# Designs tried in a protein design chat: VHH binders against p30636. Part 1

Scores and structures below are computed, not measured.

Target 1, 243 residues: p30636
Amino acid sequence: MSKKLKPFEILEDSCASVCIWLNGEPTAISNRAENLWNKAKYRVATDGAVNEILKRKSFVEWPHIICGDFDSINKQIDTKNAKVVHLPDQDYTDLSKSVQWCLEQKTLTSWEFENIVVLGGLNGRFDHTMSTLSSLIRFVDSQTPVIVLDSRNLVLAVPTGDSNLDVNLEMTTKMCGIIPIVQKETIVSSIGLKYEMENLALEFGKLISTSNEVTTSQVFLKSSSSLIFSIELENWVYKLDSL
Positions, changes and structure headers below are counted from each chain's first letter, unless a header gives other numbers; antibody chains aren't numbered by Kabat.
F, E and O stand for the ipSAE by ESMFold2-Fast, ESMFold2 and OpenDDE, each averaged over both directions (binder to target, target to binder). V2 = 0.75 x the mean of E and O + 0.25 x the DockQ between their complexes.
Where letters were taken out, [cut] stands.

## First folded at step 1 (VHH)

Design a1 (framework vhh_8k46_1)
Fold by ESMFold2-Fast, scan of step 1:
Structure a1 (fold): chain B 243 residues (1-243), chain A 123 residues (1-123)
Amino acid sequence: as target 1 above (243 residues)
Amino acid sequence: AVQLQASGGGFVQPGGSLRLSCAASGRTFSSYAMGWFRQAPGKEREFVSAISWSGGSTYYADSVKGRFTISRDNSKNTVYLQMNSLRAEDTATYYCAADRYYSGYLPSEYDYWGQGTQVTVSS
């Protein structure tokens, strides 16, 4: 049986989500991202993100949790009753440590949530962008979905094997990419894309599926390796304009 | 590849202490995150504790926080679980496991497993 992927579920009012606010470019955080953050059941900020949250204090709720080694946080910043979680391991990124900590809370405490929404991580320093994609691949087989929202981009990892991806066609420009980022030849078959793939080998330096287009509300993907799926949201969705 | 052997289990009275050891074979032990899991009769295998490859990060299940301490000695290729203030509910077979990338909380996330060591807490 194929895995069901529902990345647009994070945009639904009924979803209990964890939101993780990453340190990065301010333009990565759209009005929709602020809305999701404010509605999140659990708000987790990396220590470097606290300064940006403080600048947005009139529009956004304070984090429930602040994670990190605290090299990036100004010691003068009042935590405003947020729980401070020290994650000192230097071998892992703030995103990977924060995702792991949240998944541990689901197992070890009474935290109840359906997904993790990562705000930012795909803009700014290029090495940080690659690290964000690496983290998505690391957690691809998690029972709790991890989805990145950065500006107009909705990005997730797709596991090896068969997947059915639910797409809300009204919320997207339908422009999408299927990106083979693992160090393996990735053989893909699809149903529901304008440029269908049939046992097509995707590899950096050869063929990569960019500027593809979803044509159906359910897209089938079969892949020999895990990969990244990226889709562009409509202006009204990520800007959260009243239009 | 790494091969794991857990030891140090036994009988102990409530309130007592035991130290479990997990001995690893192979030169790559220091590059693996390590975890301890336990399985009681009639229950699923559950997370107990984990430690990163460097020992810089440690994680504990809420049921064992403040009572159990995980540590590692990379020079001896060994992970330890110091169990204090033991309770009857801690009775289980304890397994050590190795993960290449991160200390995970799900058994399915670990690449290599030891055979297990039985801990019985009874009067």
Scores: ipSAE 0.000, ipTM 0.124, lowest interface PAE 19.2, mean pLDDT 83

Design a10 (framework vhh_podentamig1; at its last look DockQ between E and O 0.01; V2 from the best seeds 0.00; counts 0 for: pae E 22.8 > 2, unsure alone 61.3 < 65, grease 31.6 > 24.2, SAP .806 > .668, placed apart)
Fold by ESMFold2-Fast, scan of step 1:
Structure a10 (fold): chain B 243 residues (1-243), chain A 120 residues (1-120)
Amino acid sequence: as target 1 above (243 residues)
Amino acid sequence: EVQLVESGGGLVQPGRSLTLSCAASGFTFSSYYYGWYRQAPGKQRELVAAIYSGGTLYADSVKGRFTISRDNAKNSIYLQMNSLRPEDTALYYCATYFRGEWYSSGYDYWGQGTQVTVSS
């Protein structure tokens, strides 16, 4: 059976989302990301992100949840009405632990949401960026999609097998990449890209698909293993003045 | 001494077919990516088709009309072009590279090109 992937639904008011704000470079959080955060049904901040949220207090809502091991949080800061969740396991990233905790709330409590939007995680420390991609692969088969968004990129994992990907062409420059990151043979076929693949082997050190382009709002991908799909967002936030 | 030599270009009428050949020498042929690129007057060079191992890649403008293939025994790459259009008129280049960037400059080796002209 082909899987339906609808990553642009995070930009629609019809969907209830969890937003996770990661500790990272402030430039990763665009006006678009601030709007998604403010509209989120559940706002989850990692402990290291709290200081950046405070700096943006005129533009962003306070988190519902602050989570982490709390080594990086400034204890001089009033956490207000946010619930503090201690996630002490140092063997997993803040992102991986936060996603898992949110999925547990969906099954064990009354939390209702359709997707998880991760704000940031693709800049700053490079090892953290790799951990973000690892987390996407970890949750690729989740019934609740996990989508990473920064100021320029929308990134998701695509599962093994057949997928139909819905793309909102008005929200993107259409430039995309199909990146093999698992240590398995990754053979890809596509429909709806400027450079169509047919049983093409992708591998780091040999061939990866970068600077490809979406040509239709429905993109078909068939893959022998899980991979990362990345697409560039139309960047309205870099208009200094619209008039 | 890596060398790529294109042949098979020429003048052809719309709707007809043409086959381009690229002869490779100086390296282990089967270990490389191969692509066909084209450049029309006043336009940037664009990727048309590529082949690596068992898989192929085609630009949207040529899908269903062009077929790339390889013959490892002859160290050759082919581009079979069917249903040719005036818009296909361009200088066609054979290229090979490793480290796998499809669209970037920094290709290891290029041929000199073969002219294809589609007109009445």
Scores: ipSAE 0.100, ipTM 0.609, lowest interface PAE 6.8, mean pLDDT 83
Fold by ESMFold2, look of step 2:
Structure a10 (fold): chain B 243 residues (1-243), chain A 120 residues (1-120)
Amino acid sequence: as target 1 above (243 residues)
Amino acid sequence: EVQLVESGGGLVQPGRSLTLSCAASGFTFSSYYYGWYRQAPGKQRELVAAIYSGGTLYADSVKGRFTISRDNAKNSIYLQMNSLRPEDTALYYCATYFRGEWYSSGYDYWGQGTQVTVSS
């Protein structure tokens, strides 16, 4: 049985999503990200993101949830009508704690959503980018997909085994990468890429798949370890609605 | 030289079945990926089904209706299409891809296609 991955669904009007706005580089949040945030069924801001949201108050809706360390939130942030959630665990990053909390809401508060979209986390400090990728791998087996989006990138984890990845070719430059970030033997086979792989070993320092290209709307991946898949977004998507 | 030749297309009524064949030559057959793709007029080419060392794979739109298979003795790949619908109307291509020693040295080969038309 293969896993079905439909990361471009987050860009459709009918898709119910949780949107998590991370503290991070302001330029990572484009007009596309603002639109995703405003359309999200649930809007979750980490405590460090609130100031950036305030700067954009004419363009973005207020969060439903503000989460983070309770002591920091209590002293520094006007939360207005948002619910404040204290996530004190020191063993996990703000992103990992936020994702875990959102997933728990499906059973604890009966939240209904199909995707978790993370805004930011791919720019600024490079070690923060690595932490974002680590969090994607941590949640790779979740029934609810976690997708990271910034101004130019859509990034998700692909699980071990067989995966079917739906690609909206009109929303992408098609440039993509398949990255063996897990420190385990990573043997990959693919269908639907310009540079196909058949039982090909990928390893940093030897061979990785960058500057590859999606050639069809369905990409099939078989992998012995979890992967990071990245694809470059086409900026013209925001101009399609013009006549 | 790798050659792929599709056959078996034609005009067919909705709900009926059709079998496409792809004759492959110019390399050892059993070690390579093979796929069936289709392209309707004005649409992009899309994957229908694939067969590779680790198994088979199907587009969601054809699961349960289409079956890909291969016969190594005849160097042929087949697509069994059942319960055909007007939306299956397209030019159907057989394709293969194999990698060289380096991932960027891979090559893809395509047949000329065989037309499938599903209409009353």
Scores: ipSAE 0.000, ipTM 0.114, lowest interface PAE 22.8, mean pLDDT 81
Fold by OpenDDE, look of step 2:
Structure a10 (fold): chain B 243 residues (1-243), chain A 120 residues (1-120)
Amino acid sequence: as target 1 above (243 residues)
Amino acid sequence: EVQLVESGGGLVQPGRSLTLSCAASGFTFSSYYYGWYRQAPGKQRELVAAIYSGGTLYADSVKGRFTISRDNAKNSIYLQMNSLRPEDTALYYCATYFRGEWYSSGYDYWGQGTQVTVSS
């Protein structure tokens, strides 16, 4: 059975999402991201994101949850009406812990949501980007999809086996990547890409499918291992790196 | 007293350029955040551009056309607006966010605004 992946559903008004705001580059959070945040059923801010949220207080809603290990926060933060959740486990990234906590709320409480949208996590510190990808892979088999969004990219993990990706072509530049990130043999077949793959081995240091292009709103992937799929969004924030 | 004073607004034709200035006084200019905002009639105030310690960001609508910059020596923030469009017509505000302590909500400081009108 092919797993249906609909990452662009997060942009639909009828979709109930958890939105996680990660610490990162401010430019990663576009107006689109702000809108997603404001419309989210549950807003979860990591401890490091609170400062950025405060800067944007006139434009973004306050989080329902502030979570993290708070190790880096030596100063008291006015959490206002947000619930503070301490996640002390240092074996996992803030993102992983936050995602896990959200999923637990779905199980243990009355939280109902269809997906988790992570804002940021793809820019700034490279090791943080890698952590984000690792977190995506961790939850690749979750019944709740996790989508990472910044000003330029939409990224998700694709599970082993057959997947069918719905792609909103109007919201993207169609530029995409299929990336073998796990330490396993990754044989990939595709339908719906400019450069199609047929039982192609993707491997770092050899061949990976970057700078590919989606050619249809339905992309089919068959993979022997989990993948990262990324697609470039249209209307991303203009950023100057010259400071 | 903290004060932000905008200048440089005016009436221009589409396609023209305009540079807005914001002079800051009454606080340490080394603030980590400055922003240009605009409000068109009947619309909500929106972020146009921001400058912070980590870089600069721009609204999608002004991407590639506007540039925010700062001059610490002059305690000033600037917004270079190129390729102006009628939809850029608005009252433009300079703003900074100042928080004395982490546990406080901080304060927003705004200028009085400068009117930009783009019309043929």
Scores: ipSAE 0.006, ipTM 0.220, lowest interface PAE 11.2, mean pLDDT 87
ESMFold2 (binder alone), look of step 2: mean pLDDT 79; pTM 0.795

Design a11 (framework vhh_7yz9_2)
Fold by ESMFold2-Fast, scan of step 1:
Structure a11 (fold): chain B 243 residues (1-243), chain A 121 residues (1-121)
Amino acid sequence: as target 1 above (243 residues)
Amino acid sequence: QWQLVESGGGLVQAGGSLRLSCTASGRIFSIYAMGWYRQTAGNEREWVAFITSGGSTTYADSVKGRFTISRDNAKNTVYLQMNSLKPEDTAVYYCAAEWGYRYTDYSYDYWGQGTPVTVSS
């Protein structure tokens, strides 16, 4: 039984996405991220992200949803035409709460979407970066995939077992990492990487796969535990043949 | 192999109109923001108009109210409708995709060849 992971599906017009804009470093939000935000079926901003969205008002659409606590939103932030959602639980990060709320809309209301794209969360405060990875692992077995995208990286969790990963090679440098994030030995086998793994033990403090390279548009991964897959996005010139 | 291709330039009298077109190919066109830039002899390229993937538009102050940018994703084409043209609008006009320099550290160098526009007085 193989899971099909299609992280580049977020770039297809036929796929409806939720896009979550996190409060973070402005440099994390590329022109690509702005375009994904604008085409999203549902745009969700954390309350701290609203000021950055305002600075980009000439290039980006307003959020459908602004989520945060009561005091921050109602006293400081002009919500305009957005619905305000109060997420008071302090035991979880804004990212985890926003993802959970969106999944609840899919099951409890009329929201229909195929994936969740998270903008940012991989730079700035280091503890926030670690919490982003933790959130990806939390939702790794969700039927709705969660993909994190910043200006340089596309990052997702890979579940235990067999997975086939579809990669749009043209949009990447092909440089990738396979990172064991759970607190146990992770045994990995791969097909479609320059540095293939065959029942290779990955563990923090011993061996992790960094600066690997995708060689095919379909990558097979078998893993004894969930892990993080990261691939570098490319600045590139787009050329087309007439045929 | 072809990149963005501009068309519709030419000679026009002051007060006249021209419509520029820029056509791309590929399944990902609809997610790109598209812009129009212009360059006069001896000067750097200047931004003219921008349209997001969702259709929101922004214009340089020099062209507001006179120029309209639009897109047709089914035809992979972006347009620049230029009305009330002035001699100062004489330039080579360039189409660009993936522009984010103002707010991001990420940009794509995807430019057309340019199309000349001459406005006579």
Scores: ipSAE 0.000, ipTM 0.225, lowest interface PAE 15.9, mean pLDDT 80

Design a12 (framework vhh_7yz9_2)
Fold by ESMFold2-Fast, scan of step 1:
Structure a12 (fold): chain B 243 residues (1-243), chain A 119 residues (1-119)
Amino acid sequence: as target 1 above (243 residues)
Amino acid sequence: QWQLVESGGGLVQAGGSLRLSCTASGRIFSIYAMGWYRQTAGNEREWVAFITSGGSTTYADSVKGRFTISRDNAKNTVYLQMNSLKPEDTAVYYCAVDYSWLRGYEDYWGQGTPVTVSS
């Protein structure tokens, strides 16, 4: 069964989203990200992100949830009526634990949402960026899509098998990458890219598809393994209601 | 598999103390992070305290310095020692097992134990 991937629904205000604000480089959080955060049905901040949210208090809503292990902070967290969730598992990152906790809320507390948008996680410490990609792969088969967004990029995992990816061309520069991140043979075929792939083996140390370009609003991908799709966002001021 | 049984609640005067216990039972011999939550009528459950499998503790600001969470891993029991109780601590207290993919941890809830603090 071909899977339908609609990552741009997070930018179109069509679905209820969980937004997770990661502790990271402040420049990762654009005005676009602030708008998505404010519109989110559920706002989840990692404990290290609270200080950045406080600096943006004139532009951003307070989180509903503040989560983390709390061992990494060296100052008191002012919760300002947010629910504090302790996630002490030492074997997983704050992002992985936060995503898992949010997915469990659909069953445990009847949370209603269609996707999870992660704000940040693609800049700053490079090992943290790699950890973000690992988390995307971990949740690639989730019925609830996980999308990472920073000031420049929209990034998601694509599952093994056949996928149809909806791209809002107007919100992108169309420049994209198809990246084989798993330690397994990754053979890819595509329809809808400038540099089409036909049973092409992708592998770190050999070939990685970078600076490719989407040519249509629907991209077909067939892959023997899960992979990362990355696309560059247009640097527009989001003015959906501006004339 | 798991059953959580909270006990130790009751009526107490402001300034008094209570010790809550939560025993987790079943055939699974695993190490879990454990927590205490409380809920008043009409409000969502509020986090109170957590303890990791290794014994590290974290407390909500409202209870810091007054409540102490501890555990006995051999008995799969977690405790909440509540000192200097205030009328605002009146709630039903719930024990929870923290979720973890590594060991099959899951958020399981007990039925709760009521605590009433008179002024």
Scores: ipSAE 0.000, ipTM 0.094, lowest interface PAE 21.3, mean pLDDT 79

Design a13 (framework vhh_h_nbbcii10_fgla)
Fold by ESMFold2-Fast, scan of step 1:
Structure a13 (fold): chain B 243 residues (1-243), chain A 126 residues (1-126)
Amino acid sequence: as target 1 above (243 residues)
Amino acid sequence: QVQLVESGGGLVQPGGSLRLSCAASGFTYSSYSSYALGWFRQAPGQGLEAVAAISSSGGSTYYADSVKGRFTISRDNSKNTLYLQMNSLRAEDTAVYYCAARWGYDEYFTSGYDYWGQGTLVTVSS
């Protein structure tokens, strides 16, 4: 059976979300991202993100959770109104550790949420961008969707097998990419794209799907391996705070 | 919290067979199929070694050279259970066997496991 993916639900008021504010480029955090952060049921900041949150204190709410190994946090910052979670494991990125910790809160505590929105992680150091994509693949089969949002893009992992992806056509330019990231054979079929794929092998160095276009509000993807789906957001969506 | 419970260990004679099972529980908003799973062992006085691993999709497996051709790893996602079929057992296979789970990613791993069982003892002797 087909898996249902609804990434645009994070941009709608009906969903309870965890927002993770990742240490990254400040320009990745738009007015809409600030609005999503403020409306989040749970606000989680990585320790390196706290300095940026302080610079935006007139516009954004304080985190509920600050997590990490604390090498990046300024010791002058008052953390008293946030729960501090020490995540010292050096085998994982701050993003992977934060996502894992949040998912464990559903099992171990009374936390209830429908998705995890990661703010940032697609800009700045290129190796960090690749690590963000690796983290999306790590959690691709999670019952709780993990979605990365920056000022221009919405990015998620698509699992092996069949998926139906709901796209809010009014919130996007419709420009999209289907990217074979996992370094094994990735054979893809699609319905609902301008440049349809039928049992098409995607591979870095040969063929990848960039500058494709969604044509319908429901896109079907069948893949032999997990992959990354990226879609460009409409500019007007950046001004949600003015509504 | 995700918990792993091993069973099926015991005393067997050289050349015998055992099937180990690992029952996984504690899922609320994750699923068993989200985990790459592995079997590790620790012999008396030795370090921990990876024995076999299986990817989250089940499409990729790993076996240590010492067990290749004798052991078979498999998973049943409908039962949230991991198996290790051990054939042609040798005295050198005597160890505590641990089930381990790694969350996410559709590849097997020999390290970086997030959850571990308590272990089950396998003794191969006369």
Scores: ipSAE 0.000, ipTM 0.109, lowest interface PAE 20.6, mean pLDDT 82

Design a2 (framework vhh_8k46_1)
Fold by ESMFold2-Fast, scan of step 1:
Structure a2 (fold): chain B 243 residues (1-243), chain A 123 residues (1-123)
Amino acid sequence: as target 1 above (243 residues)
Amino acid sequence: AVQLQASGGGFVQPGGSLRLSCAASGRTFSSYAMGWFRQAPGKEREFVSAISWSGGSTYYADSVKGRFTISRDNSKNTVYLQMNSLRAEDTATYYCAAGEWYDLRTYGEYDYWGQGTQVTVSS
C-alpha cells in the first residue's frame, strides 16, 4: 500500500509540530532551525541541549519539556519554566526515548501535532549521527512522521513498500541520496529521479545511491526494506530568507 | 502503575539515627526518580531528598544536608533514607514518591506516593 510522505510540511506555517532539540551542537542550528523551534507547538529539549539553549536565550524560546536521565546535569540549571521528564532507560538513546514519549502524549493526553522535527541529530559525534538514523528507522511506520533537519540536510526514513514523497523543489538543491541503512539487501525502484532505479539492489559495501537528483515534485519509491532518504536544502532556507 | 510502601519510622531521641525504606512494586521502578517528603502537624508537605534512577545524582533540602543520605537498590526495588543527628524539628510523617518528572524538589511533579511512616524525635 502506497504511503504519502510529506516531509516539507515541517516548513509550513499551518503545520503543528513537536520540535526536539537533541544534541546541542551550535554549528548544526541555523536561523531556520531557530525559527522552527520558536514556532513549534511543543518544544522538547534533551538534557544535553539545555546549555546550548541557555546560550541562545536571546534568540530562542525556552523548552516546554526537558527530558533525559539527568545524571550529568549541573545543579544550576533552571528548570522552573519547563516540565522535566525523567527518561532513565539506558537501552535507548535520548532521541528514541523523547520521540516515544511525545507519541505517547499524542495518544494518552491532549497533545495534538502532525509531525516531529529533530534538530541537532546529524552533527557532532559520528556514533550519535548513526544513532539518529537508527531512531528514524525505529519510527518509520509511525503515523506521525519524524524528520531530521540539521546543517544542510532534511532526512527521513522511507518504509518498506510503496511511497509517494512530496518534495518542495524550490527549497532544495535537488541533490539527494537513497541509503540502505538496514543490514540487508534493499531492492529499490523509483520514478522522479535523474538516475532512476529499477529493481536495483542497494547495499553498504556494494552500491548506494548518492548525488542523485530529484526531477519532479513527487517522487515514487518502492523498496523491499526501509531506507533513509536525504535531500540537500538551498542555503536561503537555512537563512530564513524569502520563501 | 507503581505502588510504594514506606517503613522504618519510629521514636528516637535527639542525636539518634533512623533508616527509612520505601519498597516499590510495579514493572518500571528503575525508570523513576525517587523522592522523600515530610509533613509535620500543622505544616505544609516539604521536600527532604531525591535520587535519580541510577543513584548518580542526589539532592537534599538545606535543613537536612550533611545529616541525611539517600540511596537506592534497583535490584530490590527499594529507596532508603539514612537519617543521622536527628533533631526535634525532624518530627514528621515521611512520604516516599516516584515520578517521571525530574524536578525532584516539587511535590506536584510526583505521580505516585507511598503511605507515610511516622518519625518522632523527642527526649
Scores: ipSAE 0.000, ipTM 0.114, lowest interface PAE 18.3, mean pLDDT 80

Design a3 (framework vhh_8k46_1)
Fold by ESMFold2-Fast, scan of step 1:
Structure a3 (fold): chain B 243 residues (1-243), chain A 124 residues (1-124)
Amino acid sequence: as target 1 above (243 residues)
Amino acid sequence: AVQLQASGGGFVQPGGSLRLSCAASGRTFSSYAMGWFRQAPGKEREFVSAISWSGGSTYYADSVKGRFTISRDNSKNTVYLQMNSLRAEDTATYYCAAEYGLWYPDSSYEYDYWGQGTQVTVSS
């Protein structure tokens, strides 16, 4: 069996998405991200992200949901027509809690969506970036894909076993990485990359695949453990402002 | 699309040898896993051997391991099956198959492209 991964659907189709706007560096949120946010079926902001959304009020829609523990922000903040969701568990990150809450809405309520797009989370505090990757691995086997997008990168987790990854070549610089982030043996085989792998052991401190290049619109990956796939996006990316 | 043509079959006595060839036409042969399958009259098709796209991994059915050797030449778009120490039970029509993106090519249901067969008869 092979899992079909279609991360570029978030940029190509008017599919029903949840967008989660993370508290992070403002430069991580591009015009591309703003357009995806505005078109999202459900807009979820972490409590720390609300001030950045307010600064962009001429360009971005208001969140449907504001979530967080509310210990770190001013409790007097005007939430204007958003549902406020208290997520008090301090053992998990804002991203991990927000993803879990959204998946619970899909199973427990009338929420219908096909994927979760995370805006930001790959810039700013380095420990937060590592936590974002950990959250992708946590949800790698979810039937609802979780994809992280910032101004430059599209990042997702690839599950153990066989995967067929659809890449929209025209939307990318084709520069990509295959990163063994889990603490398990990660043996990878690939078809569709410039620097192909066949039963190649990847490990931090030894070999990791960086500055690789996608050569075909379908990339096949076989891995003994879950891993992170990252690809660089083209700046002009398909006239997103016209969508 | 990949088109496959198998050849090299014939009549041999038990203990003899044959070399089968499968010539491929079409784009990106070097990205395809290649397999050999056989079907005897009145029996279902069974896996014989397979080779990864790079030639770095080979697979054999237990019944042929140590007697058959699979190899490929990507410069000639050809896969080979060297069959030694042939037995009466090896009598079958042999088919080559190709599949893009197949990692462990030991199952017939995962192959999209099939060649015409070549008959191998082992008889005294």
Scores: ipSAE 0.000, ipTM 0.235, lowest interface PAE 14.7, mean pLDDT 83

Design a4 (framework vhh_8cml_1)
Fold by ESMFold2-Fast, scan of step 1:
Structure a4 (fold): chain B 243 residues (1-243), chain A 123 residues (1-123)
Amino acid sequence: as target 1 above (243 residues)
Amino acid sequence: EVQLVESGGGLVQPGGSLRLSCAASGFTFSDYAMGWFRQAPGQEREFVALISRSGGSTDYSDSAKGRFTISRDNAKNTVYLQMNSLKPEDTGVYFCAARYDWGTYFEESYDYWGQGTQVTVSS
């Protein structure tokens, strides 16, 4: 049976979300992202993001959890009543460790949530952007979807096999990309895109699907390997929380 | 069988120091992160300090930072908590706990617990 992917549910009040605020460029965090953070059932900040949250203290709620490596946690930062979670493993990024910790809370504690929304992680240091995509691939088969959102983009991993992706057309410019980032043969077929793929091999250095366009509210994707789907958000979505 | 045995508690005046020890047996100590928790009468158990499997990484509650130091000796299967500048609010039963993974304050994430050792800070 095909997987049902509903990434736009993160933008609906009916869904309980974890929001993870990543250290990144401040311009990546829109008014919409601030609204999602404030409405989140659980707010998790990486240690590098705490200073940015402090600068936004008049507009954003304080995190429930602050997590990450030793460097930021040992700075003289007022953690208030947030729980500090030390994740010093250098083999994984702050994002990857934070997602894993949240999934652990869902399994081992009373935490109840339907998705994880990552705020930022697609700008700033380029190697960090690539690590964000790697983390999405790591968790692609999770029963709890992980979705990255910045001021312009909504990004998720699509698993191997058949997927049906629900797109809220009114919230997008419809411009999208299908990107083969894994070191495996990635053969893709689609229904619901302007530039349809039929058993098309996608590979860095040869062909990747950029500047494609969603034509229907349900997009079918069949892939021989996991991949990244990216879609551009409408500008008005970034300001929905203000009016 | 698995056992964690705390020692080193006692009565001390404000500003004093105590060193707690926790001896572990019945499991591969070097595979576990070790933590200290405390519980005051009528209150819930709270996190104090955590140390990684190798001892290369530590974490502390805000109340413990700058005053307490957690350390371990994997050859002796022992974890320590050096407590300096003790305050009356540090009074409580101190528990040693072991967990296979790293980095959460949730009590339920700990696999093994000691019986506790009483620390009283009063004049």
Scores: ipSAE 0.000, ipTM 0.108, lowest interface PAE 20.0, mean pLDDT 82

